# VH-VL binders against q8ka87r5to149, part 28

Target 1, 145 residues: q8ka87r5to149
Amino acid sequence: PNKFTVKAQEALQAASMLASSKQNQQIEPEHLLSVMLGDHDNIACQIARKLETPVDTLLSVVDREIDRIPKVTGASATGQYISSDLGKVFDTALKEAEQLKDEYISSEHLFIAMSEAGVKVSKLLKDAGIDRNAILKVLTSFRGS
Below, E stands for the ipSAE of ESMFold2; O stands for the ipSAE of OpenDDE; V2 stands for 0.75 times the mean of E and O plus 0.25 times the DockQ between their complexes.

## First folded at step 5 (VH-VL; framework fv_diridavumab)

Design m8 (at its last look DockQ between E and O 0.68; V2 from the best seeds 0.00; counts 0 for: pae E 3.6 > 2)
Fold by ESMFold2, look of step 5:
Structure m8 (fold): chain C 145 residues (1-145), chain A 120 residues (1-120), chain B 111 residues (1-111)
Amino acid sequence: as target 1 above (145 residues)
Amino acid sequence: EVQLVESGAEVKKPGSSVKVSCKASGGTFDMYAISWVRQAPGQGPEWMGGIIPIFGTAKYAPKFQGRVTITADDFAGTVYMELSSLRSEDTAMYYCARDRWGYLYGMDVWGKGTTVTVSS
Amino acid sequence: QSVLTQPPSVSAAPGQKVTISCSGSSSNIGSNYVSWYQQLPGTAPKLLIYGNNKRPSGIPDRFSGSKSGTSATLGITGLQTGDEANYYCGTWDSSLSGGYVFGGGTKLTVL
């Protein structure tokens, strides 16, 4: 696939806005995870709650990591450049969507990818009991009687 | 499979402006960046600026800041570059090029380029 | 002149190998992925290497890339006369307002 779902695009736009508001030049996986977990309607938040993860605690840790990202000023604080780590997340999400034969890269693929891409938030998620197997198990439980 | 097509060659007088379009086909502009790169005769390529259309805000190389405006029409799949206050030194081949995942991996798809000639 | 420094020319005989260097700084090569471009006469640049060392589809494995610190290297083995071209490195530069930069270019001659 070469397309994101509308909800995935909205999360990416929110991540870009968050990076800009924090005066970060690059959009990081931390920005994306923060906006996804902070949105009650996002599938990432629903999955984390089903796994009984303390979402507010996880979100506060992610937001602290964002505060440690170097700040830039002036025109350079636009949040238009994605980081290499977010690129790894996108590559992983694309591979996940292709393996599942999905036409679009979805919020679920992005959430799985953040746990599996080997970036900083991957460790945070796995320490909270969130990995590919746990996510897929919850998603399977959403389909059924 | 993405293809990029620039608008046709232009001849302009010094002091005027030029606006070149870049239309993408066979793909989408989701997280892609579209960059504008020029190359004067006998010179290397020079990045002028770019835009990620989903975000709508362009970045410009310092050399062109204030003379270049890059905009996107996400609906039409088209990016525009306008260069103002033209000089003879602006005579060059102008390319649009796509970067996958924003500006991360460099320019994997290039248009054929269009010539802008600035002469009296 | 250019932020990324390349030798102006390199040469080697058919069948041999050559390396082309690209020297930058911590704000560009040191922090960001490097790309390499081939430009044959009268054509647009073509991506040879991305992500420091990855090869797009259709690029033969005799082209390779590497990066160490603030320097990057393009390697070409099994040189062919069709490899005569200008070669450019490129990367994001995070200094100032941010932007993409190309090296000054290297003309490869196959003798």
Scores: ipSAE 0.359, ipTM 0.781, lowest interface PAE 3.6, mean pLDDT 88
Fold by OpenDDE, look of step 5:
Structure m8 (fold): chain C 145 residues (1-145), chain A 120 residues (1-120), chain B 111 residues (1-111)
Amino acid sequence: as target 1 above (145 residues)
Amino acid sequence: EVQLVESGAEVKKPGSSVKVSCKASGGTFDMYAISWVRQAPGQGPEWMGGIIPIFGTAKYAPKFQGRVTITADDFAGTVYMELSSLRSEDTAMYYCARDRWGYLYGMDVWGKGTTVTVSS
Amino acid sequence: QSVLTQPPSVSAAPGQKVTISCSGSSSNIGSNYVSWYQQLPGTAPKLLIYGNNKRPSGIPDRFSGSKSGTSATLGITGLQTGDEANYYCGTWDSSLSGGYVFGGGTKLTVL
C-alpha cells in the first residue's frame, strides 16, 4: 500500500502546518507525533491515554525537541520536505500496513512506526511504555468494545 | 502501474508564459513529491522545483525562484508547472517526476516529457 | 557548473566493470541519500539506485551504488552494449536555498 487514510493525511497536514509555524524546513517525526498526541480524536492520542501515558508530559518533551529543529527564514522557509527520520517512519509504517494486510497506511500504522523506526521519537515512546505490542493490545480492546 | 501523463508540446513567444500539466494515472501522489526537471538539448537534467501535493508546499530551485509556479490539484490528480517570462534559453524538454516520501529516494517514475519551444 | 561533479565520460569493453564517481559537499551528498539515473538516447531518465545503494525493482544487481563522505560511486559490472547511456547522480541539497541537484552527467561508451 502506498496510500494514506484520510485521518492519516489530516495528521500529516497538521504536522506540516506545525513545522511551518515553527519555521522548520524539514518535517520531522516530532511534528507528526505532536499533532497526533495533541488531537483527542486521533487514535494515537486515544491509545496513549488508554495506556495511561502522561500525554501532556510526553507532548512537552516532544515540543521541546521541535524547538531544537533548525529554523529558516524568508524564501528559504517556503517549500517543506520530509526529513530522513520521517522517511524512516513512513517506510516502517508501510511495512506495518503490509504485515497487518491493510490496504492503507493509517494513523495506527504511523504511531506503531514511530515507536519502532529507531528514530528519536521511538526512544521517547518506548521510554513511555509505548511499543508495537502495547499499541496492538489497546487496538484489540478498542475493536472488541 | 503508476504513470505520469504530461500535457502536449508548446510553442511560445519570448516574454510569454507556459503552463504544463502532469497527471497521475493508476495511482495518487499522496506523500510523494512531484518534481519538474527540464533538459535542454545536449544538456543534463536540471531540477526546477517540486511539490508535495498533500502539503501543498512547493520548493523551487534558486535559478527559477520568482519565475516558476508549481501547484497541485488533488481532486484532478494533477500537478502544474507555470514558467513565465520565457526566453529562448527555456527551450527544453520538461519532465515531471515522482519521488517517494518527498525528495528522499529519487525520482522513480517519470513522464514522457513536454517539449517547450521558445522562439520569436 | 553542476553542484555535483562527475567525470564527463567513461568507457570499457563488454563484460568489464566500470565505476562512475560523483563528488559533492557536506550539504548535499554528505547529508542526504544519493540517487543514480540512467538516460538512454531519446528517453527520460530512469532511476537506477536510490538511498545510496538500493536498487528499484527491475534493476539488475550488475548496478550498485555506494557513498562515502561527500562522494558517491556507481558501479556497473558485466557491462553490456545496452548500458551505453548517460548517467547522472542526484541528491537533495540541504543548504539554505535547498533543492534537488544533479551531477553533470557521465557518458558511458561500450567499446
Scores: ipSAE 0.801, ipTM 0.926, lowest interface PAE 0.7, mean pLDDT 94
ESMFold2 (binder alone), look of step 5: mean pLDDT 89; pTM 0.929

## First folded at step 6 (VH-VL; framework fv_diridavumab)

Design n1 (at its last look DockQ between E and O 0.76; V2 from the best seeds 0.00; counts 0 for: pae E 2.5 > 2)
Fold by ESMFold2, look of step 6:
Structure n1 (fold): chain C 145 residues (1-145), chain A 120 residues (1-120), chain B 111 residues (1-111)
Amino acid sequence: as target 1 above (145 residues)
Amino acid sequence: EVQLVESGAEVKKPGSSVKVSCKASGYTFDTYAISWVRQAPGQGPEWMGGIIPIFGTANYAPKFQGRVTITADDFAGTVYMELSSLRSEDTAMYYCARDRWGYLYGMDVWGKGTTVTVSS
Amino acid sequence: QSVLTQPPSVSAAPGQKVTISCSGSSSNIGNNYVSWYQQLPGTAPKLLIYGNNKRPSGIPDRFSGSKSGTSATLGITGLQTGDEANYYCGTWDSSLSGGYVFGGGTKLTVL
């Protein structure tokens, strides 16, 4: 696939806005995870709650990590770019969409990718019981209804 | 069929401006960046700046900050680069190029380039 | 000159192996993916290697990339006369305002 779903695009735009509000030029996986878990309608939040993850605690940890990301102010602070770690997440999400034979990269693929890409939030998610197999099991449950 | 097509070659006077378009087709504007890269005769490529249209923000190389403006029209699938206060050393081939994950993965599709000549 | 340092030229005989180095810093190669580009005379650059060591579709496996610390290397085995070109490394540099940088280029001659 070469396209994101509308919901995935909205999450990416929200991550960019969060990074801007924190004076971060680099958009990190932490920004994306924060906006996805913080949106009660996002499938990532729904999956985490079905897995009985303490979402508010997880979100507070992610938000503290965001506060540690370098800040850039002044004339040079106007541009945003994707960090190398977020690039790893995107590459992993693309592979997940291909493996699942989906035409679009979705919020589910991004969430799986954040757990599997080997970036900082990947360990955080796995320690909370969120990995590819757990996510897919919940998604199978959703399709059965 | 992914394609990037720059607008036609231009001849300009010193002190004027040039605005080059890059029409993108065959893919969506998701998280792809469009970069502008120039190459003077006999020299290597030089990144001028780029834009990630979904975020609506542009990044500029320090050398060009204040002289270059990059904008996107997501509906038209077109990115524009305007270079002001032209000098003879701005004579070069100008390329637009696509990068899948912002600026990270490498520029996988390039236009054929367009020449901007600055001469009195 | 260039933020990324490459040797100005390298040469080797057909069938041999050559490597092209690219030296940078923690703000670029150290923390960001490295790409390699081939530029034949009169053409736009072409992506050879992305993500430090991955090949786009259609690039033969005799082209390889690697990264160690703040340095990257392009390897070419089974050298062919058609490999004569300029080769550029490229990466994002995240210092200050951020920006993409290319190496100064390496002219490969097949003798």
Scores: ipSAE 0.438, ipTM 0.796, lowest interface PAE 2.5, mean pLDDT 89
Fold by OpenDDE, look of step 6:
Structure n1 (fold): chain C 145 residues (1-145), chain A 120 residues (1-120), chain B 111 residues (1-111)
Amino acid sequence: as target 1 above (145 residues)
Amino acid sequence: EVQLVESGAEVKKPGSSVKVSCKASGYTFDTYAISWVRQAPGQGPEWMGGIIPIFGTANYAPKFQGRVTITADDFAGTVYMELSSLRSEDTAMYYCARDRWGYLYGMDVWGKGTTVTVSS
Amino acid sequence: QSVLTQPPSVSAAPGQKVTISCSGSSSNIGNNYVSWYQQLPGTAPKLLIYGNNKRPSGIPDRFSGSKSGTSATLGITGLQTGDEANYYCGTWDSSLSGGYVFGGGTKLTVL
């Protein structure tokens, strides 16, 4: 089922707002990754920090990518839509949730999906040492504490 | 069971407005897009616009920009489509339809349609 | 007139195979997933294919979809009389304004 946790929904809404502020009509994985990593209360940010990822540096890279996203202005500006890349992330997140036998798609699933979906942010995360195995290892440590 | 239930048929005069509702049930409302698609007699479907409730922003086809307003009531699980300045050419069946990831993967659930007739 | 171009009609005998083409551009079919819809007389459109080549549950494997470049194709094997309907392709157009677009439709007649 395509059910998101409250925390995941909040991240999606934040991504939408970020896209809007950047005058982007398409919501990209970069928007989602940016808001998740920028939120200390988001599990993705906590995971990244646990992995000793330089989060601020990664955020800077992600933000530069966001700046490359086409902008819409004036009368041509309409509502926002989910990009094909973000759709791939969602598909991957759904599969991940199913694999982990979770009823809801959480921020954890989205973060894993972003690292595994084969999109631009996937490479950014992998270059930073963030992949599914690394994420799951950290999650295991969180649950054991 | 996933369902989209639309409001009843409408008969309108030219220049007036019509507001059609689409009540969604059986799934998590916020993360699916609801599109409005109309079909005039003997013609193919025409996308008018849509809304992804979680984002709260609506998308509109250029043809209807400025004349159509799409809104969502999350608590009621209902999407509305209001079309103003009605013309005879607006006579059509108006469908609401659900898409899983915004507008990416097609409309997998459709309402039964609402007939809107515009005549003097 | 339609952004996506389909043949207006196709026909074949029961048991035969038919294909319906859908031609677009880089901003729509080229960059986005294609869906196919079947519309029987007096009914709402029904999703047949999504994500270029995936079938929703309940859709028989007689129906197939493919995409190459800026064109998509719907295939129907083992044609049945009940397949007589209008078929529409659809996809998102990633132009600056954005929007979903449908093909002009193809009337399939089972001879």
Scores: ipSAE 0.630, ipTM 0.893, lowest interface PAE 0.9, mean pLDDT 94
ESMFold2 (binder alone), look of step 6: mean pLDDT 89; pTM 0.923

Design n2 (at its last look DockQ between E and O 0.45; V2 from the best seeds 0.00; counts 0 for: pae E 3.6 > 2)
Fold by ESMFold2, look of step 6:
Formats: structure tokens, sequence, C-alpha cells
Structure n2 (fold): chain C 145 residues (1-145), chain A 120 residues (1-120), chain B 111 residues (1-111)
């Protein structure tokens, strides 16, 4: 697949806006995780609730990590770019979509990828009981059988 | 299969501007970056800037800041690069190139390039 | 002039191995993925290596990449006459304004 679902695109745009509001030029997995977990209608938030994860606590930790990201102001504050770690998340999400034979890269692929890409948020998610197996088990219950 | 085609070759006078288009076929612009890279005769490639259409912002190399403008027409699948205040040193082959995930996964699709010659 | 330093040329006989170095800083190679491009005469650059050490589909395994600290290396084994080309490293430089940078290039001659 070479397309994201509409919900995934909305999450990416929200992550870009969050990074901008924090004066960050690099968009990090932390930005994406924050906006996905903070949106009640996002599948990531629904999965975390089903797993009984303390979402507000996890969000507070992610917000602290975002505050540590370098800020750029003044004449140098031009444009944004995707961090190396977010790139790892995207590559992992593409592999998940291919394995599951899905025609789009979805919010659930991004959520799985954040737990499995070996980036900082991966440890936060796994310590909270959120990994590929747990996510897929919840998704199976949403899809039936 | 994604292919990139630049607009045709141009001969320009010093002090003028050039606007080059890059049309993508077979592809959708999502988190892709389209970069402009130039290469003067006998020199290495030089990144001028790019755009990630989903985020709507362009990034520019410091050397070209203020002289280059990069825009996207998502409907037409086309990215434009305009270089102003042309000098003889701007004579080069100009390429557009696609990176899958912003600027950080490598330019995996390149156009064939178009020449811009700055001479009287 | 280039922020990424490469040797200007290297040469080796067919069948031999060659390495091409690329030297940078913490703001570029140190913190970002390194890419390698091959440019055959009269053609656009072609991506050989991405993500420091990964090959795109269709690139033979005799091409390899590695990164250590602020330096990167392209390795080519089983050298063929068709490998004569210019080779460029590339990476993002995340200093104040940000931007993609290329090395000055290495001309590989197969003799």
Amino acid sequence: as target 1 above (145 residues)
Amino acid sequence: EVQLVESGAEVKKPGSSVKVSCKASGGTFDTYAISWVRQAPGQGPEWMGGIIPIFGTANYAPKFQGRVTITADDFAGTVYMELSSLRSEDTAMYYCARDRWGYLYGMDVWGKGTTVTVSS
Amino acid sequence: QSVLTQPPSVSAAPGQKVTISCSGSSSNIGNNYVYWYQQLPGTAPKLLIYGNNKRPSGIPDRFSGSKSGTSATLGITGLQTGDEANYYCGTWDSSLSGGYVFGGGTKLTVL
C-alpha cells in the first residue's frame, strides 16, 4: 500500500500541528502517540481502554518527552520534517499492512508499529502492556470470531 | 509505478527567473516528499529544497533560502520549483525526486532531469 | 565545501572489493540515516543504500552500507566494469535550518 486511511492522515496532520505548537521542527513518534491516545474516537484510544491501560498517565509521560524535544524559534523556524524514529514507525506500519493484506495503512497499523519499531515510545507502550499480540487480540474481538 | 517528469529544458538570461514543473504519474501524494536537486556540470548533486504536500510546508536549503519557491498542486499531481535572480552558476541539470517518508528514507524515484542554462 | 567528506576517487581491479567512506558530524550522519547513490555517466542518481545498510529491491547484495559514529561506508565486492560511476552519500543535517546534504562524490574506476 502507498496510501493512509483518512483517519491515519488526520492523526498525522494532528501530530504535525502538535509539533508546530511546541515549536518542534521534527515530528516524532511521541507527537503521533499523543494525538492518537488523546482522541477518544481513535482506535488506539479504544484499544488502550479495552486493555485497561491508564491512558491519562501514559499521556502525561509522553507529554513530558515532547517537552524535551528541541525548540526552534525566530528566523530559523522554517518547515517541518519527519524524524528518523517516526520513519522507523512508518516502515514498520507498511510491513504490518502488507502482512495483514490491507490496502491502506491505518491507525491500527500505526499503533502496532509504535509498539514494535524499537523506538522510545515502544518501551513506554510495552511497559503499559501494549504490544503487537495484545493489540491484535483486541482487534480480533472488534472484527468478530 | 511512480514516475516523475520534469518540464522541458530552458535557456535564461542572468537576473531572470525559471519555473520548472515535476509531474508525478501512477502515484498519490501522502507523506511523500518531492525534492529538487540540481547538479552543475562536473559537480555533485545539491539539494535545493522540497515539500511534503500533506503538511503543506516547504523546506529550503540555506544556500537557496529567499531565491527558491516550491509549491504543490495536489489536484494536478504536480510540484513546481521557481528559482529567481539567476546567475551563470545556476546553469545545471535540475531533478525532482521522491522520498517515501518525508526527507528521511532516501530519494528512491528520480526524474530524468531538465537543463537550465543561464547565458546571454 | 561539502559538509560530508568523501575521497575524490578510488580504484580497483575487476573482482576486487572497494570501500568508500563518508565523514560528517553529529548533526548529520551521527543522528540521521545515511543513504548512498550511484550515478552512471549521463544518468540521474540511483538509490543504492537506505537506512544506513538496507538495499532497495533490485540492488545486488555485493553492495553494502554501514555507519559508525559520524562516519559511513559503502562497500562494493565482486567489482564489475559496469560499477564505474560516481558515488554519493547523503543524509539530513538537523542543524539550525535543517536540510538534506550530499557528499562531494567519489569517482570509482575499475581497471
Scores: ipSAE 0.325, ipTM 0.733, lowest interface PAE 3.6, mean pLDDT 87
Fold by OpenDDE, look of step 6:
Structure n2 (fold): chain C 145 residues (1-145), chain A 120 residues (1-120), chain B 111 residues (1-111)
Amino acid sequence: as target 1 above (145 residues)
Amino acid sequence: EVQLVESGAEVKKPGSSVKVSCKASGGTFDTYAISWVRQAPGQGPEWMGGIIPIFGTANYAPKFQGRVTITADDFAGTVYMELSSLRSEDTAMYYCARDRWGYLYGMDVWGKGTTVTVSS
Amino acid sequence: QSVLTQPPSVSAAPGQKVTISCSGSSSNIGNNYVYWYQQLPGTAPKLLIYGNNKRPSGIPDRFSGSKSGTSATLGITGLQTGDEANYYCGTWDSSLSGGYVFGGGTKLTVL
């Protein structure tokens, strides 16, 4: 697949806006993770909560990492681009969607990708007990309910 | 195979505006950044700006900030570049090009270019 | 005048190796991936190298890229007459102004 679901698009747009508000030119996985976990309607947040992850604590850690991202000095961050880490997440998400035989890249795929892409947020999620298997287990429970 | 089809050549007067279109045939721009790159005769390529539809954001080179507007029509699978307050030095070939995952993997597909001539 | 600096021209005989340099700064090449483009006369640029040293499908292994510090290099081995073209490096610039930037270009002549 080469398209995102509506929910995934919304998360990505929110991530971009968050990066902009932080005067970050690079859009990082941390921005995406922050907006996803901060949205109770996002499946990533629901999964994390189902896994009994302290979401607020995790969000605080992610936000601290965002604060470490270089800022553009000036009125606003212009010329945003996808970081190499976020690119890795996207590549991983695409592979995940293909593996699951899904037509679109969803928030689920992005969340799995963030946990498996071997980037900074992957370690954060791993430390929180969030990995591909855990996510898939919860998703199975959601779909079976 | 995805191709980028650009609109036809333009001849404009100084001070006017031009709007060039770039349509994806056989696909969508959802996961790509579409950049506009122009090239004046005998010169190298110059990045003007781009749009990442999935993020809903457009970026512009400082040189063109305030004078260029890049927009996307997802339904039409088309990206537009409008350049206002045209000058003679804006005479160039204008290319659209796609870059997978934003600007990360390079501009791998290019349009054939649209010639814009600005003359009195 | 270009943000990225390239030699204006290079030349070599068929079968030989040539290198094209691209020098920038910490805000562009130093912090971002480098790309190389080939432009044959009368055509649009073509992506040769992405991610400093990766080749897109269809690009022969005669073309190689490398990056060190704030500089990048394009290598072409087994030079062919069809390689005669302009070559441009490109990258994203993380400075205040931001944006994608190209080198001034290098004209490769096959003698």
Scores: ipSAE 0.275, ipTM 0.779, lowest interface PAE 1.9, mean pLDDT 91
ESMFold2 (binder alone), look of step 6: mean pLDDT 88; pTM 0.916

Design n3 (at its last look DockQ between E and O 0.62; V2 from the best seeds 0.00; counts 0 for: pae E 4.5 > 2)
Fold by ESMFold2, look of step 6:
Structure n3 (fold): chain C 145 residues (1-145), chain A 120 residues (1-120), chain B 111 residues (1-111)
Amino acid sequence: as target 1 above (145 residues)
Amino acid sequence: EVQLVESGAEVKKPGSSVKVSCKASGGTFDTYAISWVRQAPGQGPEWMGGIIPIFGTANYAPKFQGRVTITADDFAGTVYMELSSLRSEDTAMYYCARDRWGYLYGMDVWGKGTTVTVSS
Amino acid sequence: QSVLTQPPSVSAAPGQKVTISCSGSSSNIGNNYVSWYQQLPGTAPKLLIYGNNKRPSGIPDRFSGSKSGTSATLGITGLQTGDEANYYCGTWDSSLSGGWVFGGGTKLTVL
């Protein structure tokens, strides 16, 4: 696949706006995770709640990590390009979509990728009991019910 | 597969402006960065700026800030670059190029380029 | 004057190996992926290496890339006369407002 679903695109746009509002030059995986967990209708939030993760606590941890990201306050552009860590998430998400034979990169692929790409949010997610296998089990139960 | 085609060559007077188009085909403007890169005779490539259409705003190299405007028309699949206050040193080959992951990996698709000549 | 420094030229005989260096800083090569471009006379640059060391489809494995600290290297083995070209490194520079930067180029001559 070479295209994101509409929901994934909306999450990326929201992550860009969050990075800009925080005066961060790059869009980081933390920004993407924050907007996905903070959206009640996002599949990432639904999965985390099904796993009985304390989503508000996890979200507050992610948001504190965002506050630690350096700010750019001059005439510099903010939130206009992705970081190398977010690129690793995208590469991992592409591999997940290919393995699942999906035509588009979805919010589910992005969420799995954030747990598996070996970036800072990967540890946060795994410490909260969220990894590839947990996510896939929940997704199967959504479709089997 | 994605292809990029720039508009035709132009000859301009100093002090005027030029607007070059870049039409993309075969793909979408999701998280692609479409960049404008110029190359003066005998020189290396020089990035002027770019746009990631999903994010809606352009980013510019400091050297060109205030002289360059980059816009996108999502329906036409076209990105435009306008360079104002032209000088003789703006004579160059102008390329559009894309980066699949938004300024991350490098430019994997290039147009054939279009010449802008600035002379009196 | 280019932000990234490359040797102006390199040469070697057919079948031999060359390397082309690209020197930058922590704000560019140190923190960002490096790409390499081949430009044959009269053509647009062509992506040769991306993501420091990956090859696009259609690029033979005798082309390789690597990065150490703030420097990157393009390696070419099994040189062929058709490899005569200008070679450019490029990367994102995160300083100030951000932007792509390129080397001034290295002319490869196969003798």
Scores: ipSAE 0.238, ipTM 0.722, lowest interface PAE 4.5, mean pLDDT 87
Fold by OpenDDE, look of step 6:
Structure n3 (fold): chain C 145 residues (1-145), chain A 120 residues (1-120), chain B 111 residues (1-111)
Amino acid sequence: as target 1 above (145 residues)
Amino acid sequence: EVQLVESGAEVKKPGSSVKVSCKASGGTFDTYAISWVRQAPGQGPEWMGGIIPIFGTANYAPKFQGRVTITADDFAGTVYMELSSLRSEDTAMYYCARDRWGYLYGMDVWGKGTTVTVSS
Amino acid sequence: QSVLTQPPSVSAAPGQKVTISCSGSSSNIGNNYVSWYQQLPGTAPKLLIYGNNKRPSGIPDRFSGSKSGTSATLGITGLQTGDEANYYCGTWDSSLSGGWVFGGGTKLTVL
């Protein structure tokens, strides 16, 4: 079985495409957060909105951070790779999935991980009132409805 | 347990091309990077390039840029490495190896290797 | 000629401790995780250490890794005859378009 859910994979692919469009070789948590929050069908976006987070404002901040990511041009613009920060997010997401006894890493786990991994986006999310407990509370409400 | 199964040994003429396959048994690659690492007799391992299948983008070592093509077939769970314009110096064992989260931590699963011999 | 520099060989008696150094630059070891590989004759390399100092499952705690600055070190305690092999360090190099790089390898002889 796949380690990531289909939705999570789609988010990662979207992040890759965003990075490519920005001429970024490193795929960062900011790319992933941007595409997740920008997708109304993504659980992260739905959670953020349920928490009454100003998603558009947050997206603007994230996009500004993306603009600071080094750019490559020409022949160097080939071959994307996962940044160390994104790797930390993945490690944290895996732990979250395991803790919740889930077989796959989902968008929920990635979103939680981004808030808890101690990377730049973690601070952005925390500043916006988004942390693991807040996310889990909303998820519980979604599953109970 | 995930294993990487590589295609069989190849004997090629100079100037020809070789395409080696690496199939994952027991799952898909997801965010793993599949790297191709070759090792000539008596030499150390040499990274040729890799691909993160979920992203569909390949990375190449400068030495092989333009001569190597790495592709992934997610449906088949297989990664391919094609090396063109073969030379005698390309005679080596060619390994595929898996690295979690792209290329961050290290290659934790290796294939058994594919011997490629280039001779006239 | 390898991007990462290792001593060509090290040796010690059984039960002893050996260390293998790996030196690089800021663009590789300085900014990225180091991994170590053991290669027995006629076999593929085997991951010993990843993420600078982490052991994969199945790797005994006799093997340790550390990183400082642009250098890394593999430590092997309680040396066994079965440890005789070639050892390679490796890491990602962030220069240019990025790429994985290996050390030249160290031949460990158990006396």
Scores: ipSAE 0.849, ipTM 0.935, lowest interface PAE 0.6, mean pLDDT 94
ESMFold2 (binder alone), look of step 6: mean pLDDT 88; pTM 0.915

